# VHH binders against q84jc2, part 151

Target 1, 232 residues: q84jc2
Amino acid sequence: MSKMRNLVEEKFLEFYESWVIQLELYLHQLLIAHNNNTMSETELRHLISKLTTHHKAYYTAKWAAIREDVLAFFGSVWLNPLENACSWLTGWKPSMVFRMVDRLRKSRVVLVEAQVKKLEELRVKTKFDEQKIEREMERYQVAMADRKMVELARLGCHVGGESVMVVEAAVRGLSMGLEKMVKAADCVRLKTLKGILDILTPPQCVEFLAAAATFQVQLRRWGNRRHYVTHS

## First folded at step 9 (VHH)

Design lb13 (framework vhh_8fcz_2)
Fold by ESMFold2-Fast, scan of step 9:
Structure lb13 (fold): chain B 232 residues (1-232), chain A 126 residues (1-126)
Amino acid sequence: as target 1 above (232 residues)
Amino acid sequence: QVQLVESGGGLVQPGGSLRLSCAASGFTFSDYAMNWVRQPPGKGLEWVSGISGSGGQTTYADSVEGRFTIIRDNDKKMVYLQMTSLKTEDTAVYYCARFPYDELWEYLTSGSFDYEGQGTQVTVSS
């Protein structure tokens, strides 16, 4: 039987499919721009702005959706199994982005010493913020086993208005806690992305964004091909 | 063998219009986003426009936004670029391009992009 989706899942699935298709079109523009050393700084900055606006649109849509149903983002129906396996707190792991930055050290546009220092400072800060969120998630998971949660699980077996209300309140509290953690993780992602783009020159920003988008598009393609072949 | 054949270029006066065509063969056309890119004299490659595999989404370089329209016909395996209000700065060889998923990282790292077609020359001059 077909799995029913709620309105949040249906709307975000439609949004995400469109968003990823647009990302691929922007990636093609980035790849061409990366190989063109005659583009003006104004042209490059405008292209970078298109990508930052596109990412901002994703988080705007995501935050609206998680206010309605944060659980939709744990085991997302709009992601294939490979994308879900590579997810960290409903998105990319912030420290992973510095692997794309390492690409710039091997590019034809070399990072100057001042940029290397600022990127290392940002990497350390990002890793610290990431670890803080990981500790919060561990605390959340441990709290699921506390006395109150065990008692609520037991009460869920009984019939009655009182037990229904208690369970509803508990689920609401859990969802609010997850929403807060997802938003905290997304804030680290956005701060990391903005920080990198602020440090890099426009040509380096184009290469960085192209590398990040290439990984995202290829990961989706690999996962979709394997899933399709398995079920075809 | 993958082939992309561009046509429709020519000499046109500023403010004029041209329609470029790209005939594709050798791959599942609807699975790929298609792009128009151009190379002006003495410049590098410039991305002009892109269209999703279904044709449901399009995007344009700022320099051509509102003047150019990209269209595709999946049944005919064709991509078109409708150009209006042409400027001298639009003078270039125009190429139809696709990016195979398996080669995206190679394009990024090698700094090379090989055209699959011969291109079509657009000259905007009085």
Scores: ipSAE 0.688, ipTM 0.894, lowest interface PAE 1.4, mean pLDDT 85

Design lb14 (framework vhh_8fcz_2)
Fold by ESMFold2-Fast, scan of step 9:
Parts: structure tokens; sequence; C-alpha cells
Structure lb14 (fold): chain B 232 residues (1-232), chain A 126 residues (1-126)
């Protein structure tokens, strides 16, 4: 627990709690809008823009934080254990949002064949991008056992001023590698969200965003309730 | 037994002000975000404003931003909507709403939403 790591965790905890509370308020607005057939396309697009801006604000804050301490996002203190267990590279798994899209097939504003085809193409592309990142992460983890890392571990056991500098440089390199992978995963998340919203009509976008926010809020509440049951 | 009781509506001229009140009982008030929603004649439900459980965060529909203020008093278990610069298009029945977490998926899948309480009528007429 370095002071710098503690400060990053504290600042992001404050940001995240506020961000989730705001997401819940936007969810309530989305639920009412979803049931209102008299809203104009302009009004719906403005609401969709509010949610898109809110999600972009999260990634702006996250990327600033991971520049300082990417490891804070692995086993995050602002997430409960259930949220952490469901994380894939520090966030939601991009292909999981297609589960929310499946809900639209049962909605009053049904998907047309052209949309179904485009969503399937996007799902396949998203899976491909996920697998590419997973292979990169595997290579990263395997590199921990390569000869150079073994040498650095030996140097750490026999500490001198020069050994400390070499170890610090290696740790910085590892952190930079993780930062790049987290940002790559976040780019797939953002590209997947944008792709879905580009395919869907405004009423379908509202329903999709409402479903995604409902899942996120419910997952947090389920994890928090389990925590209270465990501790009480 | 969950109860939400709205009051404060009435007839007011354009440019006027009204303060709506909602008295809550039967649940842990501070654990829930509270919302004001409205139904204008011949239109569906419109979300107006929301306030977090602590009162620390508020959000407004674009049509009312800068004119309406949502406030809560957790000790009194009250939520308020202070309305200023009222317009004819603000004419609606106003409802105080809490979203039960157990029903969120039902709102998405069935397309139905039932607000709590009888509402309070606001009529803005020149």
Amino acid sequence: as target 1 above (232 residues)
Amino acid sequence: QVQLVESGGGLVQPGGSLRLSCAASGFTFSDYAMNWVRQPPGKGLEWVSGISGSGGQTTYADSVEGRFTIIRDNDKKMVYLQMTSLKTEDTAVYYCARFPYEELWEYLTSGSFDYEGQGTQVTVSS
C-alpha cells in the first residue's frame, strides 16, 4: 500500500461511487422514457447522448487513474467481491452486452432482419477482438516466467542500489504493458457500445442502455447484499 | 406498507411557481433514489427529476432544467419539487416515484410501469 496507490484508490472510489449513483438516476430516466411512446426522436437522441457522455466520463477518469496505478483496477476496492469476480480485464466483458441486446427481441419495438444481421456481424467481430486481447494477456503472463524476469527476481533477493533501479524499471514496464492491455480492452468495450447504438433505433437504444444499466446496478446490489448477509 | 402521498398541485398562471410535496412511509427512505414523473394530457409518462438517497446528486429533464429544483428531507421522509417559471406545457399530473429493484427487469420486458400514489394535478393556464 504505497501512498500513491492509496491516493489513486481513494480518488477513484469517490469518483466511482458518485458515477454509479448518477448512472442509477439516468437509469430511472431511461425506464420512464422506454415506456413513453410520445417522445420525439430528438428527445430520445438527447437522452442517449447523456448516457454515452456518462460512459465516456468513466473511461476518461479510468485512463487517468491507470496512468498512475493500473494495479488498483485489478481487485478494485470500489467494487464488491461479486463485481470483481465478474470482471474481465478490469471491466465488463464486451461480448456480454449482446445478452442485453437479446432482450430487445422480446420488446415492443422488435429488431428487423437487417439489424439482426449487423448485430451478429458485430458480435463476431467483438469476440475476435476479445480473443486477440486474451492472447496478448496470456503472452504477458507467460513473460513473467521468462529468463529475464527470473534474473530480476534473483536480483531482488540480493538488493543493491543498481538492482533496485533494474527492478523498478521492470515493474514500470510491467505496469505500462498492463495499462496498454486495459486500454485496448476498454477500446473494444467502447467500440462495441458505439456499434450497437449505431445499429439500433433510438427507442431500441434507450431499451438497450436501460437493460445494461439495470444489470450493472443489480449486480452491485446483489454483491452488496451478499456482503451484508456474510457479515451480519 | 409502502405509501407515497403527493400534494401541492393547483391552478397557476404562466410564469408562476408551485411547490409539490411527497410524504413517504413504509420503507427505509434514505436507501432509495426518489423521482418526480409527470403525465401531460394525451401524452405518456415523462421523467422530470431524480435525487439520490443522500440528496447529494440530482438530475433534471432538459425541459425543466434551471426552472425546477428537487429537494429531499430524510429526517421528515419528504421529497419536494420546487417549480418556477411555469409554462403551459408543464400542465400534467405529477407523481412521486420510487423504483423497486425487484421490478426493474419487469419494466424493461413487459413495457409496463406503475407509479405510486394518486398524483397531484398541476394546471398552468393563461
Scores: ipSAE 0.673, ipTM 0.879, lowest interface PAE 1.4, mean pLDDT 84

Design lb15 (framework vhh_8fcz_2)
Fold by ESMFold2-Fast, scan of step 9:
Structure lb15 (fold): chain B 232 residues (1-232), chain A 126 residues (1-126)
Amino acid sequence: as target 1 above (232 residues)
Amino acid sequence: QVQLVESGGGLVQPGGSLRLSCAASGFTFSDYAMNWVRQPPGKGLEWVSGISGSGGQTTYADSVEGRFTIIRDNDKKMVYLQMTSLKTEDTAVYYCARFPYPELWEYLTSGSFDYEGQGTQVTVSS
C-alpha cells in the first residue's frame, strides 16, 4: 500500500493541476493589462470576469469533491507540502487577501478615502467571520475527540460486523460536520473576494487579482523547488 | 544566459496570414509557460496569447481568439504564433516573453519583464 489515491483524489488532482496552469496564464494576462493604460473599462471588466469565473469554477469543483470525500482536503495530494503548511481550513485565510489590498496603497492608481474606509470595514467583518469559524472548528474538534472516545469504548464491547458499522456511521457523521465547516469557510472567502472587487475600480481589481495570483503561483513554485532530506 | 529570438514578421494584407517563431535558449524550456505580447503604434503592451510548459493549455486575448493559434515544440525549444484573418488593428511589434520568477512581484510594481531583442514587426495594410 504505497501511494493510494481514491477516485475523488485522482479527479481533483487532474482538475487542480489544470486549474493552476490556467491561473498562471491568466496571471500573465493580468500583469500585462496592469501596465497598459490604454485598455478600456469594458476590456478590463471582461478580464476581471474571466478571473472571477475561474475562481467560481474552483469552488464548484471543490464542493462537488468534498461532498464525496471531505477528508481528501485536509491532506491534499494535489498540494505540495509548503502549500499544505500555508492552508487554513482547506484554503487561503480570508483576511490574508487584505495584504494584497495594502499593495494598492503604493500604486499610482490611488485608493480614495471612501474606498479605504469600506475596505477597513470589510476587513473587520472578515476577521470576525474567521474567528467565528475558528471557534466552531475548535468546538467540532472537541466533539470529534469525545465521539471517538465513546466509539472506542463501545468497540470494546462489540466485535465483528457490528463494530465496523458503528465506526462507519461515526466517520460519516464526522465527514458531514467537516463538509459544513469547509463550506462555511469557503463562503467567507467568496464573500470577501466579491466585497473587495465591488469596492475597487477595474484597474485596481486587475492589480489586486494579479497580486493574489502571483502569491498563489509563487507559493507553488517555491514549494516544488524545495529539496527534502531524510535523516539517516 | 536566457535568450528569446523572434522572427517571421512582415507586411501582409488584411485577411492574410503569418506565422511568428521564437527560439529559446539558456533555460529548461518545458518548465516555463511562454507568452506572445505586442505593442501597437502609440499604445502600451498588449498580452496576446499564452501556452503552458507542456503545451496542454492555451489562452488568448479576446481580440485574437479564433484567429490566432499558439503552439510549442519543446524538443526544438520553439514557440509559434499562427496568425490568420489579420486585421489592421493587429499591426504591432510582437515579442515572445517568459516572465521572470520570483520577480513577478517586481514586474507588478515596475512594469518591466525580460524579452530578447527587438521583437518582430507585423504590419497589416489595407
Scores: ipSAE 0.457, ipTM 0.798, lowest interface PAE 3.0, mean pLDDT 83

Design lb16 (framework vhh_8fcz_2)
Fold by ESMFold2-Fast, scan of step 9:
Structure lb16 (fold): chain B 232 residues (1-232), chain A 126 residues (1-126)
Amino acid sequence: as target 1 above (232 residues)
Amino acid sequence: QVQLVESGGGLVQPGGSLRLSCAASGFTFSDYAMNWVRQPPGKGLEWVSGISGSGGQTTYADSVEGRFTIIRDNDKKMVYLQMTSLKTEDTAVYYCARFPYTELWEYLTSGSFDYEGQGTQVTVSS
């Protein structure tokens, strides 16, 4: 009955539900901090650290889970259909965070020319890394459609007995390839987030993190209530 | 209409305790996280504490952690802030806040938060 898969899904569902509830509480703190011009740089850095630690906790839990069952992250049971539809390789598309960065141009704390140049350089690099992973995924799918898929299809005709062990080995190999690609995508996500936060001032970091969390929380609520999908 | 009514503030000595209350109406209370925010004299709004809709998760600002406790009673539609070991720095007007998901972008782009209630004044002095 796929006992190990069930345990991984159950554990990550519990983790994710708690994690996203905590993200919303941090979002409320960010919203208030964003509108407070009397906070010290030290106070803002502590808040930014709280959020970066929270995101790192997500990837720590995710990487432990995908090591056991990467397929759980394709069409995840802890995500609603809208969240799943918006996913790129089991998470947010790295270049999409520059939409949140564009929002900073409308903020009260204007980006200086040096920051704009560094953010554009980072955007270009992120897009390049993103396309590189997309090409690797395409090669993986083509390879799967060649020899491995033919082998699995043949073995599936005789699903009982000896053929089951060979199918299990082939599926494990496919899962290892997917795990490598998901981790590569997550590395691009983490490098992009770190790069943005390194370029921005603490008040700009708070606004950026608030915008990103707002999008994530709203996407989940719209999908759960189907308001956006049904009435869009 | 959504209404949040704060009460329980007053004048207390350093080291003292107070319990603030917030009465909510006009929405499905248990569906929303609730927050306490404060405005000290001459400063901007500071986030103090938050509690999830179920009450299962709480979060505190570093300055109040270990001294303040946020609790809610969903049957009574109340959220409370139990304050202990009060310091002069805790002197502020305290507001109860809800951030509905439909207004998160407005809050993010807002230059100020308009609180419907008067808040409740907490003054910590000898």
Scores: ipSAE 0.619, ipTM 0.863, lowest interface PAE 1.7, mean pLDDT 84

Design lb17 (framework vhh_8fcz_2)
Fold by ESMFold2-Fast, scan of step 9:
Structure lb17 (fold): chain B 232 residues (1-232), chain A 126 residues (1-126)
Amino acid sequence: as target 1 above (232 residues)
Amino acid sequence: QVQLVESGGGLVQPGGSLRLSCAASGFTFSDYAMNWVRQPPGKGLEWVSGISGSGGQTTYADSVEGRFTIIRDNDKKMVYLQMTSLKTEDTAVYYCARFPYAELWEYLTSGSFDYEGQGTQVTVSS
């Protein structure tokens, strides 16, 4: 029944496919830059800016889409099953990004004590914010099972335009709370990403972004190849 | 066997133009993004430009934006780099590169590429 829902899904699918292709091109640039010790800080900062702008474009498009249909982001058609299985509230789990940060501890560009302290403080704060969102999600799931929601589901089983319209209006009202929760999670993601980049030097930022993009591109490709059975 | 063969380099005056070519074989060409990378004398490897498998998306290093154009012809399995308004700082050996998915982590950790050809030398000098 939801014509708008289908259009939102189609539009975001087209956007996301293009966005991931561009991310892979930026990853190639990051990989070469990471292994080039003769680049200036200005050149490195410009490259980092391209990546942060690219991620900002994703959240701009996502927030426009969830305003129209937040439910499209739960079990997204533009993500493969492996990507969906790894999703936490429509995206990456904020605390997991510190696994990419841990890689920097073994890099040639050593993290100084002041950076290690700030990264640990950010990690603790990120986990705290993440747990707060998880508690909110748990409360939301309990509320979804309440008597009023069960009653709305029963009404949706009745044939008739008026009953369908009442259920549609109620679902739209309910999705406002879900949209707020998704945006809160995205704010934790953006705050965590900005925090890490603010603590790291430009060469360390390039290595971090390259590691994160490599993981994202690899996860997508492995998920897409899941249906390809090989006995090698 | 995967093969990439670069050509089209040479000596050119500042402000001049050159077109580099890369002939690919041994893989499904349209499934891979292709890149141009260069190594100037006394410097490390610099990424120059990239193009998606379909050719629908391109990106450029800031230093060449507006002067260079990357193009591909999937039917001919060719990638080109059209260079205009050449500067002395563009002097380098130019390599055509693809990043096999399985080797991304290896490059990030070691920086070694076995699929790069011998490259093509571009010298911009008066």
Scores: ipSAE 0.699, ipTM 0.893, lowest interface PAE 1.3, mean pLDDT 84

Design lb18 (framework vhh_8fcz_2)
Fold by ESMFold2-Fast, scan of step 9:
Formats: sequence, structure tokens, C-alpha cells
Structure lb18 (fold): chain B 232 residues (1-232), chain A 126 residues (1-126)
Amino acid sequence: as target 1 above (232 residues)
Amino acid sequence: QVQLVESGGGLVQPGGSLRLSCAASGFTFSDYAMNWVRQPPGKGLEWVSGISGSGGQTTYADSVEGRFTIIRDNDKKMVYLQMTSLKTEDTAVYYCARFPYSDLWEYLTSGSFDYEGQGTQVTVSS
């Protein structure tokens, strides 16, 4: 139902705007913490916990919303065009976070050989999981096109009158497959984030989370500044 | 020219209260989240509290949660920190801070932080 779709988009837009504002506040806390070498391990772990809880809140809200309307997450109204252009299956591409990890090799808190090895193993596994999802998405897109053609043929290419309900049922079936794929992608994101944080020391976790949040906030601000583009 | 001017610090007894003020000028105040940070004797900078540009969202360090309240008045271009139930551990120089987006990567990579204000001293006796 179109009205239900609009309500899902409206509700998630309100959630996301609030969530990003809170992320920026946490980013400021991370930036101060990163430059403070007198913080205790307990203080750093509490800050890391705030960020992980904040990210978990995002996925809790997202998964509730996609149960109602997964299509709202393809071409999201709460994201500017630049953010949408940088999205991979409705979110950040898991393997790209290793670019943030690479910055740690140049930072004040040096990675030890054992951490470098574990991060490389995690990078390879993340890339493999990513590729599996990409292959499944490709298969799904082909199946989606074929199924739509079959359903339209059965209706004699009619989408109006009594056939609207049948088309909606077909779209719902397709949406269930997309929901499964989006959740699979989000699981890879969460596994990757958790894996990185488990390998890093608390100071390195703060720097990693600060780098990730900086990228997200910069991308949003840049896109908002330049989302309106006209041809000369 | 960006200016942040802190005031309201002083000497106070444990369990007492103080209200810190920060007067901002030279930028579109409501476009920026504002922060209070502090430097206790012999320690580095500690983040205390943050408030969104609209004032609709706030967040606090665990050590001050429930005792401090951050408020802003966008019409007056002011941000405040209401401190209650003060402890000796709250003794620090308090700074009002904003982060320009252009400098986020520079701050993260260089480790250098330039406060816009001079700070205000809070001393909680004994």
C-alpha cells in the first residue's frame, strides 16, 4: 500500500536525521578522546560501547523498517544523492572500512604484527562474503525481471482494475527476497565492524570509529552542499 | 573572525553548582553543534558534553551524566553548561568548542586541536 510506504519513509527519515545528529555528537567526543592519551582503558571502552550501541540502534530501526517496506531503502529519501551514489546494497560497502583501518598504520598507536595478520584475514573473509552477496543480487535481479514479465503476461499486460492486487502480491514476493539480501549485507557489515573492534586496542578502536564517523559526516555535508546540480 | 568567550568559572564547594557561559560570534551559530571540553590538572582534554545545532539533542560523558546540563540559546548565540553536585574531580579549565567540518580529518590526523576560546577555570575545593 502506497500510503503505508509513505509512512515508513516518513518515520525512518525522522529516525535517520536524529541518528546522524547524534553520530556527529559522538564523533566530537571521539575526536577529543583520540587526542587524549591520559584516558583510562575503562573510559575508552565506555565510549566505544556508546558508538557500537548507536550503530546497533540503526540496524534495529532499519530491520523493522525493511520488514514493512524494503524498497524505501533503494533510493532512500533520507539520503542525499551523493550518499545514495556511495551506497552498496542500502549501506556502506564492508570492505571499504579497511581503508579506515589502513590509517591506523600511520597513527600514534601502532598496529602490532599479530593485529596486521588478523586484519588481513578479516579483510579477505569480508571480501569473500561481499562477493557471495553480489552474486546472489545479480541472480535476484535476473529472476526479478523474469518473474515480472511472467506476471504481466498472465494479466495481458494490464496493471489496472482488478489486476492491481495480483501485481502487488508479486511485488511483495520480490520484496521478501530483497529484504533477505539487505539483511545478509547488514550482517556482513556488523560482522566486519565487530571483527575490527575485537582485533584493535581501545585507543585504536576510538581512532577507527572517529575515522569512519568523519567519513560519514563529511559525505553527508558535502552531498548536502552539492546535491543540487544543474546543467549549464 | 570566529570568537568563543567562556565565563562563569570560579571556586565552589563539593556538592555546589556553577553555570558556565559561552558567547559565540563570527559564524552561523545554529549550523554547528557546540561542545564543552575540560582539561583537569595533569591530564589531557576530556570531552564533557555536546549539543546539536537546533538544541534538540544532547549527550554527556558518563562522569557528568545526571549532574550537568548543556543548553543553548541560538537567538543570543550562547551555549551554557549548568553544573550541579560538583566533585573535586570536576576541577579543570573548561573550554567551549566547535568543530568545522573542513578540519575534521586534519584534527584526526595531526592530533592538533585549536580551541576558539581561552577557557574558564573551575575549582572544586577539597
Scores: ipSAE 0.558, ipTM 0.833, lowest interface PAE 2.1, mean pLDDT 83

Design lb19 (framework vhh_8fcz_2)
Fold by ESMFold2-Fast, scan of step 9:
Structure lb19 (fold): chain B 232 residues (1-232), chain A 126 residues (1-126)
Amino acid sequence: as target 1 above (232 residues)
Amino acid sequence: QVQLVESGGGLVQPGGSLRLSCAASGFTFSDYAMNWVRQPPGKGLEWVSGISGSGGQTTYADSVEGRFTIIRDNDKKMVYLQMTSLKTEDTAVYYCARFPYSQLWEYLTSGSFDYEGQGTQVTVSS
């Protein structure tokens, strides 16, 4: 008896596979653009806009899906175990992107001191927002183990169809709380991404987006190879 | 062993059409996205178009979108670039390119990109 995928999981799996394939195509464009010092600012801004639109499309699809089934995003079937292990509240941990930003300090397109200062201010703010969400998640998890939830679990073991309705109502309430928290985390992700791109010049934005996409694509590849190590 | 052979270039008038071909060998063709890139006179490499390994997804540079179509035939190990409404600024040497996963960080960090083919010249004039 294996877990059967629901319609939300099947639809988002199809979307995500397509989305990642498109990200890889954009990555190829970014790699060529990064190595071309004759591109105009207008051309670079159009490319950056394609990537930001692509990421926004992901969150549009994700938020529609979590409205129907937020639990699908905890232990997602469209992510391999390595991707799931590296997830923080159903996605990338916002502060981790600053490791990619740190690479720009040693790149051919040098960061000026004013940019370094703004990036450090953004890093501190991102860490603060991240920790605030972590505290909210901890409080949510503690509330799940409170006396009411323990009592609901106990009742579910002893009564028929009536206990099922009470448990389903509790799970629905839990799901609504998780949806709010996931959206809050995604807002921190989008705010952090926008903040970085607003601080960087167009060539630096291209290098940053290329580094981020390379990491995402390689993480998926590494995890897929480890997951499918056995013949199946 | 990996080889990409571009062909189909030539001299065309503005508003004309050309179809470029790329013959691939030495790797599992359908496992790789394929790209067309070009180098105009006095400029660096410009990415033109890309197509997924299955052919199910394509993307285009803004300068060519609506005018160029990338297609592939996995049975023949070919990728094509159908060019219409050609402009003088489309004049360039066109290269067929792939990006193996093992080389992504190298492409990003080394500052060098080695294309596997000799390219095909497209000249739009007159």
Scores: ipSAE 0.687, ipTM 0.891, lowest interface PAE 1.4, mean pLDDT 85

Design lb2 (framework vhh_8fcz_2)
Fold by ESMFold2-Fast, scan of step 9:
Structure lb2 (fold): chain B 232 residues (1-232), chain A 126 residues (1-126)
Amino acid sequence: as target 1 above (232 residues)
Amino acid sequence: QVQLVESGGGLVQPGGSLRLSCAASGFTFSDYAMNWVRQPPGKGLEWVSGISGSGGQTTYADSVEGRFTIIRDNDKKMVYLQMTSLKTEDTAVYYCARLPYSELWEYLTSGSFDYEGQGTQVTVSS
């Protein structure tokens, strides 16, 4: 299992490092587009499409990887300690993106009342879906104290050979439960992102995506400085 | 002190080629993605191309895709823009840009970047 986990971790580490570098290049394009009125709506929609395709590629790779080893995502070697500390169920917390949305309320690309109302409705729905997932995680954690798991732990202390097979079966069950939960959390993330982009105009989408990517890239750079820099 | 110095601009006929150069100093060059942006006469800044710190990844504006190539030489601390099949619409002042990650949020809100060079003029006309 450890050997298989290492292979999944190596492959996803390579993917993720490349994916984040590409995100930073797209961020530079978004920032320049946001600060200049040189792109048509068609050009802005194409740029937004590039970013949504990039995020879709991340979830495609992630879901393939969690099918092989979901536990790799709870001890992510491709994230620095600061990124790991800010993680919620293997990724960004869906409700946090509304902090980037709040930035739009005071930007040069002003939100109309109808958009503000729709964004607030989406925020409430996202928070509800998020809390539902949190309750599922709580139930999952409580199930670790289920009588069957307690019996398995006791058997592991008293039976030779058979205990290894029983533990392996239990770990497989736990992994399947986590995979389902991670996919559910990712679906909330994707629905929230799509919902925001559907409400916003193309210039507002560019500003939102620029703010979100700025936060993600900045958080990674702050964490990497602490991780890689040895101060004597 | 961060410095970026562009060169290689000039007058060229439609269908022609030019190579722009940007010499960087005052920072660890290979740690930063570099960009080319341009300002056509009477218009705002347009993003043209970007290259990762290692040079392993590039991206281009649709208007220049297949015609322009961004390259970097980390040993020489240079970034280049190879332009082919030039069109009248490519006429602009071209700038080499490093966006400071410590000030990305300020750039998002202020509409300006501090590590922009002096620019090099490209004119495409008969």
Scores: ipSAE 0.382, ipTM 0.760, lowest interface PAE 3.5, mean pLDDT 83

Design lb20 (framework vhh_8fcz_2)
Fold by ESMFold2-Fast, scan of step 9:
Structure lb20 (fold): chain B 232 residues (1-232), chain A 126 residues (1-126)
Amino acid sequence: as target 1 above (232 residues)
Amino acid sequence: QVQLVESGGGLVQPGGSLRLSCAASGFTFSDYAMNWVRQPPGKGLEWVSGISGSGGQTTYADSVEGRFTIIRDNDKKMVYLQMTSLKTEDTAVYYCARFPYSALWEYLTSGSFDYEGQGTQVTVSS
């Protein structure tokens, strides 16, 4: 049975559809810019700024939504099954973007030794922050199975009285814990993105952002195509 | 089998207006975002404007924002570029373009993209 959409899910679905359509339009602009060596540094910086502002808009909307219903972001209705399967804590896995960075090393626009060193240092730091969050996730999952939570689940089977209020308070506590974890993961994503863009030249930033957007748009298209089933 | 045919270019004075048209065939038109790109004399391809498959979202290069409007008619399989307040810097061959999803990675990695269309020349001069 399909999950019924609540108000948060409906609003974010509308936002996300528009956001992804706009990302695809920006991707087309990035692809043309990547293959045009006559663009000024100022023009390239304006384009990079459009993309960073677009990504910041996503996190602004997401954090407002998770404050209301963080569970909507686990198995999201606005994502297809392939996108959901590829998600790590409600979004892209931070270390994955270094696969796209590795492509820049083979690009016509060669990375300088100082850039390579800074990118490797950033990769190590990002992986460390990522593993720290994964450890916190594990502790959270273990805590959900302890005696106190099992007893609270038993109380939730009974209707009426103060037991309902106690269960509701516990569920709010769990949701708040997940919200903090999702925000921590998003902060690692934003730090990683900013770090990469700060190290790269404007033409390299355009290539990196084009690669990232290409992957995101392709993943959505592959999932939408494979999810569609017709009976003949 | 995919065809994009541009028209509507010509000679116009600075401050003038032109409407470019693009007739599409050979694919499910409403499934694809459409773009206008241009090539000024002696320069590379410049992205001008894009419109979503439904026509609900548009975006513009900073140099044309507020002066150009991209429109589509999915029933007629047409995309248009309404150009106003034309400047000498707008002089270019204008191409109608779509990016098939299968070509995105190839275009990014090789810098080579095959698009059909002869373009339409826009010349802004006194």
Scores: ipSAE 0.625, ipTM 0.872, lowest interface PAE 1.9, mean pLDDT 85

Design lb21 (framework vhh_8fcz_2)
Fold by ESMFold2-Fast, scan of step 9:
Structure lb21 (fold): chain B 232 residues (1-232), chain A 126 residues (1-126)
Amino acid sequence: as target 1 above (232 residues)
Amino acid sequence: QVQLVESGGGLVQPGGSLRLSCAASGFTFSDYAMNWVRQPPGKGLEWVSGISGSGGQTTYADSVEGRFTIIRDNDKKMVYLQMTSLKTEDTAVYYCARFPYSEIWEYLTSGSFDYEGQGTQVTVSS
């Protein structure tokens, strides 16, 4: 069966495509800045601010969209299959960014002991917050499955507007719960990102943001190419 | 073979205007974002501006925002940098650059950045 996109899906698809193109342009700026040791700390902090503003714009748009239709974010049409396979609760898994930090160490980023300690503390806290959300989502999914079964049974027992109203109220309740879970996960993402940037020096922040953006752009391009691997 | 050929540089007075051109060959031009970068005397490479493959999105360094405009002509395989209200601080060798997807990880770990063109000198002086 063909699925028609709703207005929320169409608007967010348009936003997301534009947002990723802009991220790639910022990535190019980060790559040049990374190889320039004559930039002032003020210049570097301004560039870092452009990236953090860009990421905040994504969450502003996302939260507006999920307020209208959170279910549009489950089975996202704006992501390719590889991006969807790598998603955790409608976005990147917070612990993934520490793999980017680990890669920076191997790329000759000089981290002092105080930074290593703070990053490890942040990693532990992030994993704890992540596991808490996973447990809450598991409880929610069990409750959702049981509730869906009850609502389907009730819909089958009665015909008319009253049964439709009961189903609509149940779907509204489920949607509100999912919205809270998605926002909780996004808050962990934003706190983790801010925490890393607060620990790193401005040159290290530029390298970290460049690595993160490279991974995101690469994952999208690789996924898009693999989608057509069975064709010319 | 990939080639990028910059032109249009010269000597100009403060407050003047200049248009740089970059002719591209050897790759599918519209598949790549294009960038202008510059190297002022005694400094490292500075990113100046970028434009998406379609030309639909542009981004500028704060130092040139409102004064420079990047445009592209995909049919002619050209990218341009229109410079206005030039300042002495804009004096630099200007390079046209693309970032091949396959080489982005190398740029993150290298001690240097390689660009394809020879550059074009812009000197802003009385």
Scores: ipSAE 0.599, ipTM 0.854, lowest interface PAE 1.8, mean pLDDT 83

